# Designs tried in a protein design chat: VH-VL binders against Jerky protein homolog-like (JRKL). Part 37

Target 1, 218 residues: Jerky protein homolog-like (JRKL), of Homo sapiens (Human) (q9y4a0r168to385)
Amino acid sequence: LQPEQIYNADETGLFWKCLPSRISVIKGKCTVPGHKSIEERVTIMCCANATGLHKLKLCVVGKAKKPRSFKSTDTLNLPVSYFSQKGAWMDLSIFRQWFDKIFVPQVREYLRSKGLQEKAVLLLDNSPTHPNENVLRSDDGQIFAKYLPPNVASLIQPSDQGVIATMKRNYRAGLLQNNLEEGNDLKSFWKKLTLLDALYEIAMAWNLVKPVTISRAW
Key: E = the ipSAE of ESMFold2; O = the ipSAE of OpenDDE; V2 = 0.75 times the mean of E and O plus 0.25 times the DockQ between their complexes.

## First folded at step 15 (VH-VL; framework fv_patritumab)

Design j6 (from w02 with heavy chain E56D E101R, light chain S33E; at its last look DockQ between E and O 0.02; V2 from the best seeds 0.00; counts 0 for: pae E 17.7 > 2, placed apart)
Fold by ESMFold2, look of step 15:
Structure j6 (fold): chain C 218 residues (1-218), chain A 120 residues (1-120), chain B 113 residues (1-113)
Amino acid sequence: as target 1 above (218 residues)
Amino acid sequence: QVQLQQWGAGLLKPSETLSLTCAVYGGSFSDYYWSWIRQPPGKGLEWIGEIYRSGDTYYNPSLKSRVTISVETSKNQFSLKLSSVTAADTAVYYCARGDYRYFGSYFDYWGRGTLVTVSS
Amino acid sequence: DIEMTQSPDSLAVSLGERATINCRSSQSVLYSEDNKNYLAWYQQNPGQPPKLLIYWASTRESGVPDRFSGSGSGTDFTLTISSLQAEDVAVYYCQQYYDTPYTFGQGTKVEIK
């Protein structure tokens, strides 16, 4: 398998209404009044190949006011693959649906465009939210998932610190830039920020993650 | 000052789709959540759902399989569709303004209401 | 769902006397991060939409007379009309907006004795 055929996915929580704190004065807290963490949090799953040249559309799992349908065709055309779950957590059903309907087709399309064999592996940590690897296979068996042993899974933790941290930094930088464009009324912009606005911003933040950042995480 | 004007058909047969529209005048449309709330004759109030200018919606779970709320931001309007109505859906339907500044809505401006009767 | 229960269902009070309406939520509507109670009160005259009186449990909406006041915290709330006027004859509702679905109490009818 070539590096372009080796994929990894990792998950992170995002409190999408939290702005960066000032250094040494206010650190680590969301300053938006009236919001509780469960209502304002989403789970984001990033997926890319080892070269970083293929970044899949983000998978976002939210609780907030998205329509009851898991299908994107019944809502706005979203810049992410959005799923809804009571606690905004990834679960086995959502992961399986993402693998079958998003991961496999996008990987096949990418590999065809590069003239590579349509064979790929998705490397995962062992998590309660991930189904058994025998279930995570394409119809021809050529695209499949493989769970990493605990000693190898520690390499994914550095990825979380690098790739995910960069994406979150890009997200918050983008929020700050939008505030400047609206005349520096940070409180007004923050209070007006919707989940949909956040989905567009996090999608842009993911697009700004450079291939070298991803490839170095491997 | 802020005024909500609502309209739509008030008499339906079972299995038809309820369709109401609310237009917002004299205030900002973009800074608020917009709700539909209903009141069966002689009974209490039931929140149906809300929408933001982005198209984000949230529905009362008791109705979510049958309800669609939509927005047309260029016209400062939002609409309610409730499918497969029965006599139990007979009520006065209100549109109302909620406050987005926090994660929940109290309703400071209301439409005058539209009585929708579903004949049995 | 957060259930809202009002008491009494109806209330008769002499003109100029105090009227007191209670509202209880099935779980706390106090949000710890901002220390606010997500509770509102409405007045509804016959044939009219509800009118907002009180929000955040105790904050009076603009144009609402001083005789209306709200109090309470957590799960137990009170609307007080300190000196009942003839125009205050209406049905009163409490509403929580802490969690969706937003829910209303069943209403309290206030009449002159």
Scores: ipSAE 0.000, ipTM 0.428, lowest interface PAE 17.7, mean pLDDT 79
Fold by OpenDDE, look of step 15:
Structure j6 (fold): chain C 218 residues (1-218), chain A 120 residues (1-120), chain B 113 residues (1-113)
Amino acid sequence: as target 1 above (218 residues)
Amino acid sequence: QVQLQQWGAGLLKPSETLSLTCAVYGGSFSDYYWSWIRQPPGKGLEWIGEIYRSGDTYYNPSLKSRVTISVETSKNQFSLKLSSVTAADTAVYYCARGDYRYFGSYFDYWGRGTLVTVSS
Amino acid sequence: DIEMTQSPDSLAVSLGERATINCRSSQSVLYSEDNKNYLAWYQQNPGQPPKLLIYWASTRESGVPDRFSGSGSGTDFTLTISSLQAEDVAVYYCQQYYDTPYTFGQGTKVEIK
C-alpha cells in the first residue's frame, strides 16, 4: 500500500465553549480548578491519510439530535459529519455508520481521483468505541480497518495529539478573531456562540492543519 | 481555602472618591471573573461590575460613568473606584469571585465586606 | 435589565416544616443552546456576606445540606427547604447571571414560626 492508501483516525473531546488552554479535563468534563464544569462538549474524530493530503470531514458527535441552531440547516450540508449520542461520545454504532457511509465512499473517490487502486487500510488504536475489525470492512474487502498493537499505539499517540492540538489552537484563534471582527465584548460573544458556529469554526480549524503536520505525525 | 481580603476607607464626604482593594489568597486568580457588589443598610444587593485578569471589564450601566475597576495581576488584587459619592452610595461593599467564566457569574467566594458611609 | 422578584417578602415556618421561596425573572434566563438556567440562590446571615446555595437553578454548592433544593426553569424558580432548621433563619436571594448587569431579587426573610 502507498501512503495515500493508509489512513488513521483519532477521537478527542472538544468543549466548544471553552478555551482549551485554560481548562482541565477531569472525569470527562471541562472543569476549572474549583471543580466547576462546562458541559458543552462534543466528540470530534479526525481522519487523514499518511500524506496529509486527504483529510476527511470531521466526524462530530453531539448530545442533541437536532440542536436549535440547526433549525434552518440540513445536517447533510454541514461542514462536518454530525451524529448524536446521549453522552456526546463515540460509540460502536456511530463508528460503524461513519465507516460504512462516509469513510469508505470518500476514500474510494479520493483514490480513484489519484489513479490508485481502491484499496486502503484504516489504522486505529484499541478503543472500546471501535467495533471489531471484522465488521469494519468494505463489501469488496478492499478497504478495512486494523488495530495497532498497544505498544505501537503509544508511540503514535503523541504525534496524533500534536495534530489535534494544532486543530484546537486553530479553533481558539479563529473564535477570538471572529470576536475581534464583530466588535462584541467577550462575554457577549460566548453567549451568542452556537453549536452551528462552533462546527463551522472547527471545520475551518481542521482545514488549516497543514499536510506536513499530519505527515510528520506518522 | 480561597480567601478574599478587602480594605479601604470606610468614611467619606460627598463628592469624594471611594477606593477599595481586594486581595485573593489560596486560589487561581486567572480562572475567574472578579466582582464588586454592594448592599445598602437593610436593602438588597446591587452588582457594580467585574473584571478579568486580561483587563476586560463590565459595569452596571447605572454606575458606569462613576465606576472604575482595575486589576493588578502580579499581586492577585483588584480594586474599585467610585467617584462623586453621595449619601446614596452608603453601603457594605463586597468583593466576590465569579465562579463561571465567560457566560456569567454566580459568586462562590466573598470578602467580609467593607462598610462605606458617606456623610457631610 | 432583568428584574428579579421574590415572593413572599417574609416567611414564618415552624421547625421541621417545609419552606418555599419563589423567584420570578422579567425574562427567561434559560439559554437555549445549553439548556441551562442561569439562576443562583444565596443565604445571608446578619453581618455576613451572602453564601452560595444553588447554581444552575438546581445544583447544590458543596457543603450545602440536602434539605435545600432548587427547581424551576425559564422565568419561575423555587427554593425549597424541606425541613426548616434553626440555623436556616436568614434572608435568601435569587440572582440571575444570564445577562449583565447581574441582578438580585429583593430578598426573602425566613423566620421560625
Scores: ipSAE 0.017, ipTM 0.609, lowest interface PAE 6.1, mean pLDDT 89
ESMFold2 (binder alone), look of step 15: mean pLDDT 93; pTM 0.956

Design j7 (from w02 with heavy chain S54E E56S E101H, light chain N35D; at its last look DockQ between E and O 0.08; V2 from the best seeds 0.00; counts 0 for: banned pattern HYF H101, pae O 8.8 > 2, placed apart)
Fold by ESMFold2, look of step 15:
Structure j7 (fold): chain C 218 residues (1-218), chain A 120 residues (1-120), chain B 113 residues (1-113)
Amino acid sequence: as target 1 above (218 residues)
Amino acid sequence: QVQLQQWGAGLLKPSETLSLTCAVYGGSFSDYYWSWIRQPPGKGLEWIGEIYREGSTYYNPSLKSRVTISVETSKNQFSLKLSSVTAADTAVYYCARGDYHYFGSYFDYWGRGTLVTVSS
Amino acid sequence: DIEMTQSPDSLAVSLGERATINCRSSQSVLYSSDDKNYLAWYQQNPGQPPKLLIYWASTRESGVPDRFSGSGSGTDFTLTISSLQAEDVAVYYCQQYYDTPYTFGQGTKVEIK
């Protein structure tokens, strides 16, 4: 298997309505929720291959089944793959749906476009939100998931330019830029921000993450 | 069990600002949209607007220039201000709970109503 | 704005008989993507706030008697009281929540004949 055929997915909480100086990230774990007093949170899952040349569309888990801000949007053209869950948490059902309906097809298309065998592995940490690896296989068995042993998983530590940290920095910088362009004070801009606006901004933030940042995290 | 209790001044003069507050007891405050709805005496219902937390607000265009809905999450309260009132604003004003998870709200819990009379 | 028109304005029905109230919206309130009709029905007694009876056009709210049912789709909706009881004398409103501003029908007063 070549590095372009090796994928990893990581999760993080995003308090999409909070300005940068109001949120503390305590340990940098992507599965740890934010503070109890903040309820406008989504879960973001990033997925890319080891080279960083293939970044999949972000997977976002929110509370609402049909968020108000989506009413006028063709959901097929959203900049992210949106799922709903009562607590806005990733769960086993959503992860399996994402794997079968989004990950496998997009990985096949990418590898085909590069002339590579349509074989790939998704390396995962030990998260309670991830299904058993035996269930996470394509129909032909060529694309599958594998959980990292605890010893190997501990070697994948946050770096100075961690993928999730970079994405969140890009998101907050983009919000600040939009505020400057509109001329609103920070509280007015923050109160007007919709979930749809946030999804477009986080998608742009993900696109700005450089391949070298992703490959270095491996 | 969810209960909505509302209060505010019931008698106003023309050009004053109507101000009502609704307190929510039982259940989550943050998981719902909160609406104000009014009913002139002997007439039908008119939706005024809704708010979700201190962010997403939707107003009836007929009132938008005069209406502000705000929330104080620490007290589980939301408020209505309607500026420049006239006799046409005389109505019973209700607060109500709306759904967060879909494109729009039906209202499953209502306050008891506050009659606001604007002297002509 | 989506206009909601109820018929009739007033309805007199004998105890134990069927009462039928119609509601028509000026445009469809059905979202094909979730296959839901964004329509609700309310009962209002004098001096009381409205009480939710039906949502999603046909789903009965908890605690509402089985004699109340809703039907219809798109632009045409019906509230049916299968066997009118004395306590059902009230004004009934339909409401769309497909788009803001949410709008109500003008009301239908149900009385015992």
Scores: ipSAE 0.131, ipTM 0.663, lowest interface PAE 4.5, mean pLDDT 83
Fold by OpenDDE, look of step 15:
Structure j7 (fold): chain C 218 residues (1-218), chain A 120 residues (1-120), chain B 113 residues (1-113)
Amino acid sequence: as target 1 above (218 residues)
Amino acid sequence: QVQLQQWGAGLLKPSETLSLTCAVYGGSFSDYYWSWIRQPPGKGLEWIGEIYREGSTYYNPSLKSRVTISVETSKNQFSLKLSSVTAADTAVYYCARGDYHYFGSYFDYWGRGTLVTVSS
Amino acid sequence: DIEMTQSPDSLAVSLGERATINCRSSQSVLYSSDDKNYLAWYQQNPGQPPKLLIYWASTRESGVPDRFSGSGSGTDFTLTISSLQAEDVAVYYCQQYYDTPYTFGQGTKVEIK
């Protein structure tokens, strides 16, 4: 397989209304000492090939099936692939759906456009949120997932964290820039920030991640 | 356990500047928002302004032109200045701690209040 | 500014009976993203600062007796004292912290009938 045919996906939590410099993650929640926890959290899954030239749209798992901010927006027109789960966590069902309906078709299209064989491997860490390898396979069997051994995964994880960290930094920077442009005070800005706004911003943040950042992570 | 102690001059003439200070004991100063609230005799409560734990301030628009809130973190103190006072500024002034969700403050600890009377 | 209006201005209730105070905001103080009502209730005794009773419209502050409860959502809220005690004689205020400037209701005086 060529680097273009090798993909990796990794999940991360995002407290999309939290300022990381002022918060700590306690028991899976965004908290400030002495203050109430912020519950605005989503799970984000990043996926790209080894060259970094093909980045899939972010997969985002939120708590609400129909967020209020989505009233006038079709989920199909979002800059991300949006799913809902009661805890806003990735689960086996969502991952399976993502793999079958989003990953496989998009990878096929990309490889076809590059004149490459429509064969690919998705490398994953051994997470309880990922389905069995046997069910993560295209109909023709040419696109499939492989789980990395724990010892190998530990070597790759730091690099993946670098990519995710870059994306999150871009997200924060983008929000601050938007605040400056709007001329609002910071408090008002955060108050007005909706999930829809956050999804657009995080999508932009992902787009700003350079291919070299991704390729170096491999 | 958390206590707010406040002090300042209680009698002013018109056009003078009100100056009050609040000291915080028994808690983390840097982890909260801090507000000044006033109450004219026999009337309701009016929020004056707040200082953020990072030092940023926000004032009630009705008083913004005359209000300055400052902080001295080394002493766990914050202060209120209200310039060009009139009889309308006669009130009991309270300092208060804002326990907040990220976007707004309710007040869980209060000073005892300082009566400020403006009279000619 | 968000205007807060309480009703009634004064209330006389017999000992052991239920006291109900209403608070209305000029606009919703329910935040759509977290589904929380940014509303607090206070009790104030003469010569004393206000004391926090309820926040998030229905959560009791530590040390507040169970007879105090808050309810409502959006623009209409209620503070209920299930069984009025002698020490409950005071002025009660609602406060929104949804937007600055923070604003209070005009207060409701609760007395014993």
Scores: ipSAE 0.012, ipTM 0.571, lowest interface PAE 8.8, mean pLDDT 88
ESMFold2 (binder alone), look of step 15: mean pLDDT 93; pTM 0.957

Design j8 (from t02 with heavy chain Y106M; at its last look DockQ between E and O 0.08; V2 from the best seeds 0.00; counts 0 for: pae O 4.6 > 2, placed apart)
Fold by ESMFold2, look of step 15:
Structure j8 (fold): chain C 218 residues (1-218), chain A 120 residues (1-120), chain B 113 residues (1-113)
Amino acid sequence: as target 1 above (218 residues)
Amino acid sequence: QVQLQQWGAGLLKPSETLSLTCAVYGGSFSDYYWSWIRQPPGKGLEWIGEIYHSGETYYNPSLKSRVTISVETSKNQFSLKLSSVTAADTAVYYCARGDYEYFGSMFDYWGRGTLVTVSS
Amino acid sequence: DIEMTQSPDSLAVSLGERATINCRSSQSVLYSSDNKNYLAWYQQNPGQPPKLLIYWASTRESGVPDRFSGSGSGTDFTLTISSLQAEDVAVYYCQQYYDTPYTFGQGTKVEIK
């Protein structure tokens, strides 16, 4: 398989109300001047091919099935693929849905657009939140997942280290820039930030991750 | 399992500020919206507003200029302040648990209520 | 604001007979993307807080007797008590939670005939 046909996905937690510059981390909480700690978290899953030229739409897992901020929004046009789970954690059911309904079709479309054989592998760590690899297969078997042994996964997990860190830095920088452009004081900005705002910002942050950052992580 | 205990002053003079607090026991504080709802004697129910543990709030427009709902997450408590009260604010005030999962709240757990009387 | 109108304001029903309370909203409380009616029913005994009976228009809250049922969709809803018991003497409220401000009907007092 060519590098264009080799994909990786990994997950991170995001405390999406956590602002940059003056935060302290206390047992996984973010604090800002003049505000209570913010514990609102989502799970983000990044997925891209080895060249970094195909970055899939982020998968985001939140708590609410119908978050209040989404009410006036066409959820089909969200900048991320949104799923809900009681604790805002990735689980087997969500991963399987994402693989079948999002990963496989989008990878096929991308490979077709590049004139490549519609065959691909998704390389994953062996996590309890990931389904059995026998279930993670397209109908024709050409697009499938493989779990890596722990010693190999720790060495070649491209999305985990620099890519996720870069995306989170882009997210924080974008939030700070929006705060300056709106002329808000820090406290007012934090109070007004909605989940929908955060989803648009994290999607932008993902788009700003350069292909070379992804390809060099391999 | 979940219990809401509320307290605050029950007798006020006109122009004073109503202040009530509700403490949540036996359940998650962070998974729900929390509301204040009032009922004038012999009358129906009026929703005042709701708050999420993050500070996100929604208020009834009819009261918005006078209402502040706040949260003290470390204590699993939320509070109501209603400024410049008049006799029309005499009511039983309830705290209640609202749904977070969907676009709005039905109220499955209620406090016992606090009668607040505004008199001269 | 979505106005909620209940009828009747007062209802007298013999023990063991059917009691029917209607609730009409000024606009639909059905959200098409999830096909849920954002409508709840409450029972309130004198000196007590309201108690949730029904949500999503027809789903009984846990511990609510089977004689209570909710029906309807969109703008027109009904609470039915199939066989009135003495403990069912109370005021009943409908409530929409489709949009803020959440609003309640004016109440229906149910009494023994």
Scores: ipSAE 0.205, ipTM 0.676, lowest interface PAE 4.4, mean pLDDT 84
Fold by OpenDDE, look of step 15:
Structure j8 (fold): chain C 218 residues (1-218), chain A 120 residues (1-120), chain B 113 residues (1-113)
Amino acid sequence: as target 1 above (218 residues)
Amino acid sequence: QVQLQQWGAGLLKPSETLSLTCAVYGGSFSDYYWSWIRQPPGKGLEWIGEIYHSGETYYNPSLKSRVTISVETSKNQFSLKLSSVTAADTAVYYCARGDYEYFGSMFDYWGRGTLVTVSS
Amino acid sequence: DIEMTQSPDSLAVSLGERATINCRSSQSVLYSSDNKNYLAWYQQNPGQPPKLLIYWASTRESGVPDRFSGSGSGTDFTLTISSLQAEDVAVYYCQQYYDTPYTFGQGTKVEIK
C-alpha cells in the first residue's frame, strides 16, 4: 500500500463552548466570570491518510440528537459528520456506521481521483469504542481496519496528539477571532455560541491543519 | 438469539423499594441502550428509563426522583430500583433492548416481564 | 412530552378483512436531517411482552408477515393489517422515539367480529 492508501483515526473530547482564556478554563471546566460553568462537550474523531493530503470530514458526536441550532440546517449538509450519543461519546455503533457510510465511500472516491487502486487500510489503536476489525471491512474487502499493537500504538498515537492539539488551537483561535469581530463582550459571545457555530468552527480548524503536520505525525 | 432474563421480588408493601435485575444473553451489551418499561394491569406502557454500558442514565421525569437504574457491564446486567412504592406502582415491569439507528431507539427485544404488586 | 393518541380504542374486524389503526403524535416525529419518522408499532398478546412490528413508521421487523404495513409521516400514522388472521387478535401500540421520554399510545384492541 502507498501512503495515500494508509489512514489513521483518533478521537478526542472537546468542550466546544469554551473561549481561549486562562480564566475561562478551570479544572477542565469552561467558566465566565459571573456565570455558571459550561460543560458542553463533543467527541471529535479526526481521520487522514499518511500524506495528510486527504483529510476526511470530522466525525463529531454530540449529546443532542436534534440540537436547537440545527432547526434550519440539515445534518447532511454540515461540514462534519454528525452523530448523536447521549453521553456524547464514541461507541461501537457510531464507529461502524461512520466506517461503512463515510470512511469507505470517501476513501474510494479519493483513491479513484488519484488513479490509485481502491484499496486502503485504516490503522486504529485499541479502544473499547472501536468494533472488532473483522466487521470493519468494505463489501469487496479492499478497504479494512487494522488495530495496532499497544506497543506500536503508543509510538504512533502521540504524534496524532500533535495533530489534534493543532486543530484545537486553531479552533480556539477561531473563536477568539470571531469574538473580536463581533465586538461582543465575552459573556455575550459565550452565551450566543451554538453547537452549529462550533461545528463550523471545528471544521475550519481541521481544514487549517497542514498536510505536513499530519505526515510528520506518522 | 438475543435473550433478556429478568428477576426480582414481585410482592412489596407500600414505602418499600422495588428491585429488579435484567441479564442480557446472546448479543453485544455495549452497542445498545437498555430500558425499563412498565405496564399497569389492563393499561398501557410507560417508559421508566434507560442506561448505557458506560453508566449514563436517563429517566422519565415522572419517576426520576424515585428511580435508579444501574449497570454491571462485567455481567451484562442492568438493574432497576424504584423507591417509596405505592399501589400505583403495581405493574408488569419489562426490561428491553433499545435498538438504535443513528438517533433513535425502538425496542426489539424484551424480557418476559415481572409482575410487581404493591399491597398493604 | 410527546403525547401519542391511538384510534380507535377497540376494533372488531371479520377474518380476512382489513384492520386499520391510527396513531397521532402531539408533535411531529419526523426528523428533517434524515427524513425518518421515529415511530414504531408493537403487537402484544396476553401475558406476553410487546413485539416489535414496524419501525421508522413503515419498515417491517424481521419475521413480521407482509399483511402488516405501516404508513404515515409527521404526526399521523397508520398500521394496517390487510387480511386479519386469527393470530392477529391482540393489543397494538404505537410508540415515538423521537424524544425522551419515549411514549406509547394507549393501545388498540383488535378482535374478530
Scores: ipSAE 0.021, ipTM 0.600, lowest interface PAE 4.6, mean pLDDT 89
ESMFold2 (binder alone), look of step 15: mean pLDDT 93; pTM 0.959

